Miniprotein binders against q9bqp7. Designs and how they scored, part 19

Target 1, 240 residues: q9bqp7
Amino acid sequence: VPQNWFPIFNPERSDKPNASDPSVPLKIPLQRNVIPSVTRVLQQTMTKQQVFLLERWKQRMILELGEDGFKEYTSNVFLQGKRFHEALESILSPQETLKERDENLLKSGYIESVQHILKDVSGVRALESAVQHETLNYIGLLDCVAEYQGKLCVIDWKTSEKPKPFIQSTFDNPLQVVAYMGAMNHDTNYSFQVQCGLIVVAYKDGSPAHPHFMDAELCSQYWTKWLLRLEEYTEKKKNQ
Short names: E, the ipSAE of ESMFold2; O, the ipSAE of OpenDDE; V2, 0.75 times the mean of E and O plus 0.25 times the DockQ between their complexes.

## First folded at step 13 (miniprotein)

Design e4 (at its last look DockQ between E and O 0.69; V2 from the best seeds 0.00; counts 0 for: pae E 8.8 > 1.5)
Fold by ESMFold2, look of step 13:
Structure e4 (fold): chain B 240 residues (1-240), chain A 96 residues (1-96)
Amino acid sequence: as target 1 above (240 residues)
Amino acid sequence: SKIEVEVYIWFEGDSPEELRKAIERLVEKAEELAKKLGATVEVYYLVEGDEVFIFIEVKGVPEEVRKELAKRLAEEAKKLAEELGLKVLIYVEVKS
């Protein structure tokens, strides 16, 4: 159990829309500082099993593609992910028109994959927005806060060519969502809070994306696991 | 400091019996070397169909001894793979 437990939800906040909220989604700029990011904490506290599986995948790919081929492959995967997130931000922005969008961004299997999910998404409150947990001292950049089927969620968009848990580091996806949620709920840049999460796995071939909904109880369970990872990171930092 | 050497070994083959034999002999060798060199080893493994993944953590001794133990484990894994007709991949990481 964590030595320094902290609640994921803020009792001083409501999860209901504020009537004075602007119609434009929040996009808080990321500030570079010494406070660790969610992804850094998770990367530096991977379990020995996670490290082993990731290294096995890397070595298998290098054997198949060569070192230069592997570097090219990973660069292309990163680029496709970046373009996917850019396209989603564009699509979800209420002020953009189709003429203003990059045509190349909109024509991908990943965008086709999420179309049925996007029909259930409304009330976008934040896009590509920085969060900071002022008490626990970590930062992040969340993808989206919006309603999914009427429930306000922190939404995390993931890409996958096929179900490949080793490539996606799927053991940590729920931790990333709840870390962003906890940070946002205690960040003075935000006047509302979110109690639900959604992980959307999009597929390169355009197959229907899989949504993974996380209610408040499930988020609380994963929050405890996130706190343990943050605690482990802090202990590791003391030995550097 | 907490100096740690980690050895990752992957075996693949069509024979579950030969894969199991590889695990048993590698674990025995790791424990033998640990006793001989005064080291602590922790061994974890996963069996997934025709693949076996073995993770060995070496600690409790000076860095030179840990590297020598990791080298000998890698040599044993290669020998086992050749003897048992298995594919093998080995990765060694030194952490401080």
Scores: ipSAE 0.012, ipTM 0.286, lowest interface PAE 8.8, mean pLDDT 79
Fold by OpenDDE base, look of step 13:
Structure e4 (fold): chain B 240 residues (1-240), chain A 96 residues (1-96)
Amino acid sequence: as target 1 above (240 residues)
Amino acid sequence: SKIEVEVYIWFEGDSPEELRKAIERLVEKAEELAKKLGATVEVYYLVEGDEVFIFIEVKGVPEEVRKELAKRLAEEAKKLAEELGLKVLIYVEVKS
């Protein structure tokens, strides 16, 4: 049980958007501060097992590709992920703000992969927007807040070369999503609350993406785990 | 106590018995080597089907022998893999 319990949901916020829902998705810039990011917290609190699995993967890839080949591979994966997010931001942004759609960004297997998910996405409220939890003292950059199948969600887009049909196969991604939810729900820059999360795993070959929907109950379960990771991080930093 | 030597070992094989033997022998060797150095060793392992993950942590090792200890553990793992016909991956981390 976390020593410092804090709720994921804010009882003072209504789920109903105020009538003045801006027609334009929020895009709050991330301020570089001494405050740790969600990603940093998760990376610094990985279990020994998680570290080992990642290192094993790395060593296997180096054996297959060589050191230079692995560096190139890693760079390409990163670039593909970045381009995918940029393309999604372009797709989900209102047409009036998109001066130059780079049509080349839309021609990817990952974009093809998520088409069936995008059909169920509406009511975009935030894109690539910073969130800060003032009390718990962490920040993050969320990909998207939108309605998925009529439910307002924090949506996190992931790229994979391997199938991830189960939420358990998404590593710490559920923790990342709930961390963003909890921060947004308590960030004064946002007037609304989210109760659901969605992880979308897009595939390079264009095969249908896997949506991993997280209801309020599941989000609450992962929130407890997130709080424990945050406490561990905080303790480690006090001892450094 | 600060971990000084970490050895990560992965074995893959079709025989559960061979995998078990590999774990047992490697643990024994790690404990033997650590004892000779007056060090403390902790060994963790995870079995997942035809795969075994072994994580060895050693503490209380003099700085001058940390690299050698890591090398010996890695060599032992390789030898075991060869003897038992297992696939092996080894990663070593020596902290200064």
Scores: ipSAE 0.038, ipTM 0.516, lowest interface PAE 2.2, mean pLDDT 87
ESMFold2 (binder alone), look of step 13: mean pLDDT 80; pTM 0.782

Design f1 (at its last look DockQ between E and O 0.02; V2 from the best seeds 0.00; counts 0 for: pae O 8.2 > 1.5, pTM E .609 < .8, placed apart)
Fold by ESMFold2, look of step 13:
Structure f1 (fold): chain B 240 residues (1-240), chain A 81 residues (1-81)
Amino acid sequence: as target 1 above (240 residues)
Amino acid sequence: SKMTVYIWFEGDSPRELFEAILELVKKAEELGAEVYILIEGDEVFIFIEGVPEEVRERLAEKAKELAKELGLKVEIMITKS
């Protein structure tokens, strides 16, 4: 029960794009300022359960790899995620060409993993694009806005070493998606809005990715949870 | 004071993990605790918030009994809530 409820959708905005839609996807630059990012809010408001899981995972990895090995492992995972997002941006951008550099980006199990999902993605409207919620004062960098099976979605691409067939096993990713949706829907850089979300979990071994579609009702449910996390973050900031 | 009990199960059978969760959920509910369950692949995490001291050890013992009966790996952590 957030104390300061705010709607995820903007009633003043059409969900139909205007007649002068850009032929290329939007890519609004991320500005760095004092307002918090979605990922910062989520990081600073992790539940006790999330903290426990992270600490146990970290402990296991350090015991197996050593402290230096763990740091190299986590750095590699981070780089693989960045390469994955760069490859997807290249694949989904209509002006990108297949070059030697593009072929190196396409050489990963994660890209193979999402191929069946990409066949259902069309009408790309934004890629790696900044969003700002002007009223709630947070920013983010969304991965993609496109139609998935005919429904306009904020799409979040995630890499995982283990299967995540249930949306509950994606932890805070649904909150991240709806936070981006709310921000985009109230950002003057965008002329349209979105009512649905999609989380796509890709696997290193190329196994078929799991899509987690979020209709407007499910997005509204997670939006309420996001607002609670944002309130918690604000309270922690006041007490620091 | 009230405590949080964290219980982790791991097995190679999803049905065995489901059976462990269901039994533990029923036990936690009859003891009046708040239960949160997270399933990740072949791992199950159960977080029991606000468990009174007099029952927290019994919950831990029950989880260990279920793990032995079902052939699951188990880890238990108890911390102040």
Scores: ipSAE 0.013, ipTM 0.317, lowest interface PAE 8.2, mean pLDDT 77
Fold by OpenDDE base, look of step 13:
Structure f1 (fold): chain B 240 residues (1-240), chain A 81 residues (1-81)
Amino acid sequence: as target 1 above (240 residues)
Amino acid sequence: SKMTVYIWFEGDSPRELFEAILELVKKAEELGAEVYILIEGDEVFIFIEGVPEEVRERLAEKAKELAKELGLKVEIMITKS
């Protein structure tokens, strides 16, 4: 049990999305101060097992591709991920704010992969927007807040070359999502609350993306795990 | 004592960032460190474990230089392994 319990949901905020769909998605800039990011917290609190798995993966990839091949692969994965997020931001942004859509950004297997998910996405409230949990002292940049199948979600877009049909195969991504939810729900820059999360795993080959929906109960379960990771991080930092 | 250097880059990551990161990684590996890279959106995390204490600051400084050159934000944490 976390020593410093804090609720994921804010009882002072209405569970009902206020009917005033902001005409424009929020895009709060990330102010990087001494406050750790969600991603930082998660990375610095990885288990030895997670580290080991990553290292084994790296070694296998180097064995297969060579060092230079692995470097190229890593660069391409990153670039593809970045382009995918940029394309999604462009797609989900209001048409009036669309910078000239680089049509080339839209021509990706990842974009093809998520088309069926995008059909169920509406009511975009935030895109690439910073969240801060003032009490728990962490920040993050969330990809998207929107309605998925009529439920307001923090949506996190992930790219994968391998199928991830199970939420368990997304590693710490559920923790990231609930961390963003908890921060947003207590960030004064946001007037609404989210109760659901969505991890979308997009595939390079254009195969249908896997949506991993997280209801309020599942979010609460992962929130407890997030709090433990945050405490571990905080303890490690004090001992440094 | 061996140290772990955590490097976090954030910002518009041009392809040049990757080349620079790869140089940093190569250098760290040449020093006998284990390097882990995690890429999350526009964030790049580099975990360099097993760095000799005498070179930890050199890696950190190199990361700062790269960040400055590329206009990236960088956060560096150094811990004992």
Scores: ipSAE 0.014, ipTM 0.283, lowest interface PAE 8.2, mean pLDDT 82
ESMFold2 (binder alone), look of step 13: mean pLDDT 79; pTM 0.755

Design f3 (at its last look DockQ between E and O 0.03; V2 from the best seeds 0.00; counts 0 for: pae E 10.5 > 1.5, pTM E .671 < .8, placed apart)
Fold by OpenDDE base, look of step 13:
Structure f3 (fold): chain B 240 residues (1-240), chain A 81 residues (1-81)
Amino acid sequence: as target 1 above (240 residues)
Amino acid sequence: SKMQVYIWFEGDSPEELFEAIYELVKKAEELGAEVWILITGDEVFIFIEGVPEEVRKRLAEKAKKLAKELGLKVEIYIQKS
C-alpha cells in the first residue's frame, strides 16, 4: 500500500467529459525543471529483472547485428518512432493547424497499422501536451487525449516490431498511462477528467495494431502500482 | 542501489540524437561502465552504472558537451545510492 495515497480521479471534476469539446486540442508545453518526469520515475525504478532483460537484449542485438548494425537499428527505431508520433499528431490535429502535413510521414507501416484504431478515435482534446501533478510532484508529456469508442482516454501510442497482444507484454506502459491520467485529472490546466486509458501498439509491417483498453478499474489498479514506483523513486532520491 | 548516471537527450534530429547516444555510450564503455539504453519512440534513455565518481563526472561532462555541440536538450541525473 502506498504511504502517500492520492486518488487517480478528481472528485471535483465531472465524471463525464464536458460536452463542449475544445475546437483545438490542447498542447501545453513541457517545462523541464527539477520535477521528475513519469518516464524518469519508471526508468529509475525498474526492477533488476527488467534491467537484466534490457541488457540481455542489447547484447543479443549487438551479437546479431554487429556494432554498426546495432547502431543503424537503433537509429532507425528512434526515427521511426518519432515519425510515427509526428504523423499521428498531424492526423489527429485539426486541419486548421498550420503544420504542413508531410504526406511522406503518413506512408508507414505503423500508420497503416493504426488505421482501424483511428476510426474509433474522436473528440481529440489534447495532443503532445504536458501534464503536471502538483501534489505528487511529477510531470509528463502525454501523446493524446481523445475519445476511443466513445470513452475519453489517455492514449499512448507505441511502436513495436513484435506482437504485443496482451497488456502485460507492454511492461510499464500501463503505469505511464495512469500516471498521465492522474496528473491530468489534477492539473489545473485541464478542465476535464479521464477515466480510461488506451495503449495502442502499432506494428511496422502494417498488421493491425493492438489496442489495450484500460477501464477505470484497471486504471485504479495500475495507479496503485504507479504510486509505489513514485514512492520508491522519491526514497531513492532522498538517499542520494 | 548501484550508483548510476541517467542521461536523457531530446532533440529535433533523430540523427543528431543518435550521434550523441553513440558517442556517449562508446565513451562510457571505454571507461568500463555498464551501459543500458532504452529507446521509446522519440526518447532515448541511457543508464550508466558501476562507475566511480570520476567517471560519472566525465560522462556527465561528455553528455553536456555532446548536447551543446548537437543542439540537443540533455538532462543528467547522478544517483548516489
Scores: ipSAE 0.007, ipTM 0.254, lowest interface PAE 9.2, mean pLDDT 80
Fold by ESMFold2, look of step 13:
Structure f3 (fold): chain B 240 residues (1-240), chain A 81 residues (1-81)
Amino acid sequence: as target 1 above (240 residues)
Amino acid sequence: SKMQVYIWFEGDSPEELFEAIYELVKKAEELGAEVWILITGDEVFIFIEGVPEEVRKRLAEKAKKLAKELGLKVEIYIQKS
């Protein structure tokens, strides 16, 4: 149970933006700050067992690929993810500022993988946008805020190469989503809030992406877990 | 003949995925197998190398049972070494 509980939702905000159409989605720049990011909090509060399991995977990959092969593999995975996010931002943006869209970004298995999901996405309100929870003192960079099947969501995009293993994220992806949601709902840069989350796992081979929808009740459950991780992080940093 | 076993779990619940990892790793180590784990958010890959066919069968049975009990999707990849 968190010692300092704080609500994820803001009763003074609408979860239905008014009928006026925004000209472009919000893109709040991420500012350097001493306050921790969501990903830093989660990385610093992994259990010792989780850390051990991830380090064991790293050692096995080095055994199979060699040190240089592992570096190349991880660099390629990072580049693929970066390109995927760039392509999605381009596709979901109603305008591209002066530069021509790169057709090679649009020709990937990951983009093919998400096409059926994108048909259900509308009303894009934010893309690659910073959020800050000024009361709880954490920041993040969310991928997308849009409607999915009529529900306004924080949407997080993930890539996967099956069956070849790679590291991409932790067990804590739902915690990332709710942390971004809570920050956005209490960030003065945003005039609206969200009550739902969506995690989309896209595949390199183009097979249909898997959506993981999180309704308000599920988000509230994960929010409690996020608050515990944030408290643990704060206590650890006080002792360093 | 020694087998390489790759066990993949997928699910929406990190708690159930963690339990599957814990139970399989513990079982594999009890059987004297070397185990490596990859975690990618909602997917878990468990790699077990150089095991006799009897150990492979027991680990595959355990993985399928865990997937059913925990509501996880499971795939098992078997490769002769």
Scores: ipSAE 0.005, ipTM 0.222, lowest interface PAE 10.5, mean pLDDT 76
ESMFold2 (binder alone), look of step 13: mean pLDDT 77; pTM 0.739

Design f4 (at its last look DockQ between E and O 0.33; V2 from the best seeds 0.00; counts 0 for: pae E 8.9 > 1.5, SAP 70.236 > 70)
Fold by OpenDDE base, look of step 13:
Structure f4 (fold): chain B 240 residues (1-240), chain A 96 residues (1-96)
Amino acid sequence: as target 1 above (240 residues)
Amino acid sequence: SKTEVTVYIWFEGDSPRELFKAILRLVEKAEELAKKLGATVEVYILIEGDEVFIFIEVKGVPEEVRKELAKRLAEEAEKLAEELGLKVEIMVTTKS
């Protein structure tokens, strides 16, 4: 049980944004400060098992590709992920934002993969927007806040070369989503609340993406786990 | 920052008894080697059904000694797996 309990949901906020639905999604810039990011907290609090699995994967890849080949591979994976997010931001942004849609960004297997999910996405409220939890003292950059099948969600887009048909196969991604939810729900820059999460795993070959929907109950369960990770991180930093 | 050497051992088997035996023998060997070499070992054990994960962190001795201890532990884990009919995966990492 977390020592410092804090609710994921804010009882003072309404689930319905006030009538001035900004026609434009929020994009709050991430301020670089001493506050740890969600990603940093998760990375620094990985279990030894998670570290083992990642290192084993790395060693196998190095054996297959060589050291330089592995560096190139990792760079390409990162670049592909970045381009995918940029393409999604372009797709989900209102047409009036004059950024010349690089048509080349839209020609990817990952974009093809998520087409069936995008059909169910509407009411975009935020894109690539910073969130801060002032009380719990962490920050993050969320990919998207939108309605999925009529439910307002924090949506996290992931790229994978391997099928991830189960939410359990997404490692710490559920923790990342609920961390963003909890921060947004208590960030003064946002006037609304989210109760659901969505992890979308897009595939390079264009095969249909797997949506992992997280209802309020499941989000609450992962929120408890997130709080424990945050406490562990905080304790580790005090001892350094 | 002192380079940390960690030995990761993954046993898999259908017999809880044999898995438990492997854990005990490996921990005993780690403690023995640590005492002999003047090292400190931290042992973490994760049991997940028919899988056992053992993580051994080696500290308090020169890098060469840590590597040697890690090698001996890996060899012991292989021997135990063979003796007890377990599947084993072993990884040694050095974090600088």
Scores: ipSAE 0.029, ipTM 0.488, lowest interface PAE 3.0, mean pLDDT 88
Fold by ESMFold2, look of step 13:
Structure f4 (fold): chain B 240 residues (1-240), chain A 96 residues (1-96)
Amino acid sequence: as target 1 above (240 residues)
Amino acid sequence: SKTEVTVYIWFEGDSPRELFKAILRLVEKAEELAKKLGATVEVYILIEGDEVFIFIEVKGVPEEVRKELAKRLAEEAEKLAEELGLKVEIMVTTKS
């Protein structure tokens, strides 16, 4: 139970679509400052078991690939993730569909993997957009806000070459989504709020992506866990 | 003392029964050594398939005693692995 509880939803905001909203998705610039990001909070509050398992996995990979091979592998993973997000932003932006798109961005197994999900996505409200929770003092960069099967969601796109191992827990992925949601719902740059989340895991071989839908009740439950992680982070920084 | 000494122990084997025996005997030894040396230990266990990860944090005594306790736990883990036919890997860290 967090000592400084704060609601995830804003009771003064509408959760209904508004026809007067801009036709171009929001893209609020990320401002780098001393306010911690969602991913930094989660990274610095991992359990000691998670840290150990991650280091053990790294050692196994180095044994298999060699030190230089592991460095190349990790660099390629980051590049592929960046290109995947760039491709999705291009595909989902109505203004960029009129421009020539880079053919290489569309030649990805990850893009093939999400095609069946994209057919159910509409009403894009934000893409690669910064969010800030001014009261709780954290910032993030959300991937997408759009309707999925008729429900407005914060959507987080993840790439995977294989099933997620335990050391990269799906538990933290839901925390990331609700942290973005809470920040957006209390950010003055946004005139609406979102009560649902979606995590989409795309696969390099083009296998159908795996969607993980989060309704408002589930989001509220994970929000409590996010507040505990944020509280833990704040306490660690107080002692520094 | 602000120095944390942590022992990470990884057992792997084909016998869940022998893995469970290794866990119980290592925890018992950790508690025995902690009482003898005036230390406190925190033990965390993660089981994934045929692998067991044990994390032991040693507190409440001078750094040299914490390192000696960690060394004895590592030796006990190696003995258990040999006796029970398990693979073992051990990491000891010192965190200031």
Scores: ipSAE 0.012, ipTM 0.275, lowest interface PAE 8.9, mean pLDDT 79
ESMFold2 (binder alone), look of step 13: mean pLDDT 83; pTM 0.812

## First folded at step 14 (miniprotein)

Design h1 (at its last look DockQ between E and O 0.02; V2 from the best seeds 0.00; counts 0 for: pae O 13.4 > 1.5, other shape alone 2.666 > 2.5, placed apart)
Fold by OpenDDE base, look of step 14:
Structure h1 (fold): chain B 240 residues (1-240), chain A 96 residues (1-96)
Amino acid sequence: as target 1 above (240 residues)
Amino acid sequence: SKIEVEVYIWFEGDSPEELRKAIERLVEKAEELAKKLGATVEVYYLVEGDEVFIFIEVKGVPEEVRKELAKRLAEEAKKLAEELGLKVEIEVEVKS
């Protein structure tokens, strides 16, 4: 049990988003500060086992591709991820005119992969927007807040070359999502609350993406785990 | 040695020559900064049309200066982008 408990949901906010869909999704810029990001917290609190598995994977990839090949691979993966997010932002933003570059971005296998998910996405409230939890002292940049199948969600888009059909296969992604939810629900820059999360795993080959829906109960469970990770991070930082 | 500082830089521009210059200058700056710290740097880049992605890995950096190094690299990238008329996106990861 976390020593510093804080609720994921804000009882002072209505569970129903105000019907006035903002004409434009919120895009709050991330401020540079000493406050740790969600990603930093998660990275610094990986288990020894997780680190070991990642290192083993890295070594295997280096053996297969060579050092230079692996470096190129890693760079490509990152670039593809960034391009995918940019493409999604363009798709989900009502004001963005697709430029020629945007058209090329839209031709990716990842975009093809998520088409069936996008059909169920509506009511976009935020895109690439910063959230801050003032009390718990962490920040993050969430990908999207929108309705998925009629439920308001924090949506996190992920790229993968390997199938991830189970939420457990997404590792710490559920923690990231609930961290964003908890922050947003208590961030004064937002007037609404989210109770659900959605992780979408897009695939390079254009195969149908896997949606991992997180209801309020599941979010609450992962929120407890997130709080424990945050406490661990805080303790580690004090010892440095 | 574990990677301690990671900087991801994305340049966009209409001129392949300017993109190339950006890569070269950023590599040089990264190496210079790393050398001053007694660190090792590896730079990777991918060029796709009007886009350049640069990934910088730094190892052997004292913990107390990792954040500053990352900041300096990011600032350098921004300056280069401005100078060369490029769009830039930057992501920094510092391991403590």
Scores: ipSAE 0.000, ipTM 0.206, lowest interface PAE 13.4, mean pLDDT 83
Fold by ESMFold2, look of step 14:
Structure h1 (fold): chain B 240 residues (1-240), chain A 96 residues (1-96)
Amino acid sequence: as target 1 above (240 residues)
Amino acid sequence: SKIEVEVYIWFEGDSPEELRKAIERLVEKAEELAKKLGATVEVYYLVEGDEVFIFIEVKGVPEEVRKELAKRLAEEAKKLAEELGLKVEIEVEVKS
């Protein structure tokens, strides 16, 4: 039970976009590096159980690859994710054509993996855009805001090197989505709000990506958990 | 901080379906045994690539019961790995 409740949705803001909305996606630059980011809050508030499991995974990887091999592996995974996000921003931007895109960037299994999802995505409103929750004092950089099957969503893109029928790792991905959503809905740089979320897990081998849709009720449930994590972070930093 | 862990299990295999089955059947068995022995169990897992890392905590019962439950879960994990063609490693009563 959060001590300081704050609603995820903004009753003062329209949830119905106008026909006169901008034709290019918003890309708000990130402005406040001293304000904690969503990812920093989540990293600093991992449960002891999550930390234990990640340490056991790390130990296994080091036994198999060596310390230097593990460093290369993690660096490569990070680079693949970065390239995937760059490719998606390029594909979803209305100011680019296929002929001017980096063809090597677009030739990845991850991009092939999401093709069927992209067919259901329209009305892109924001790409790689900063959000700030001034009241709760946190920032983030969301991947995408667009309609998915007719519903306006905050969309988060994830990579996985092997096909899986379920989300890998932790429950933190839904927390990222709702934290971005709550920030956007109360950020003066945005004139509209969103009530739904989408997590898309793409695969290196090109297998069909798995979408995980989050309706408003589910977002509200995860918002409560995000508020607890933010409170935990604030209390931890207050005592340091 | 220190975490007391009853059972740690590692599975590895090429089939995501077999790995999912191993998790589901182990969780079901853990809950079944916990109910029979009057315990509460918490199962945590991490899936990375071809690998699954699991640990199980047992609450609400004396140490003797926790050790017996851990032994039975270790035996079940070994049987699941053999049946599903997975590699398995098990540590009982892990202290971290």
Scores: ipSAE 0.170, ipTM 0.685, lowest interface PAE 4.1, mean pLDDT 82
ESMFold2 (binder alone), look of step 14: mean pLDDT 80; pTM 0.781

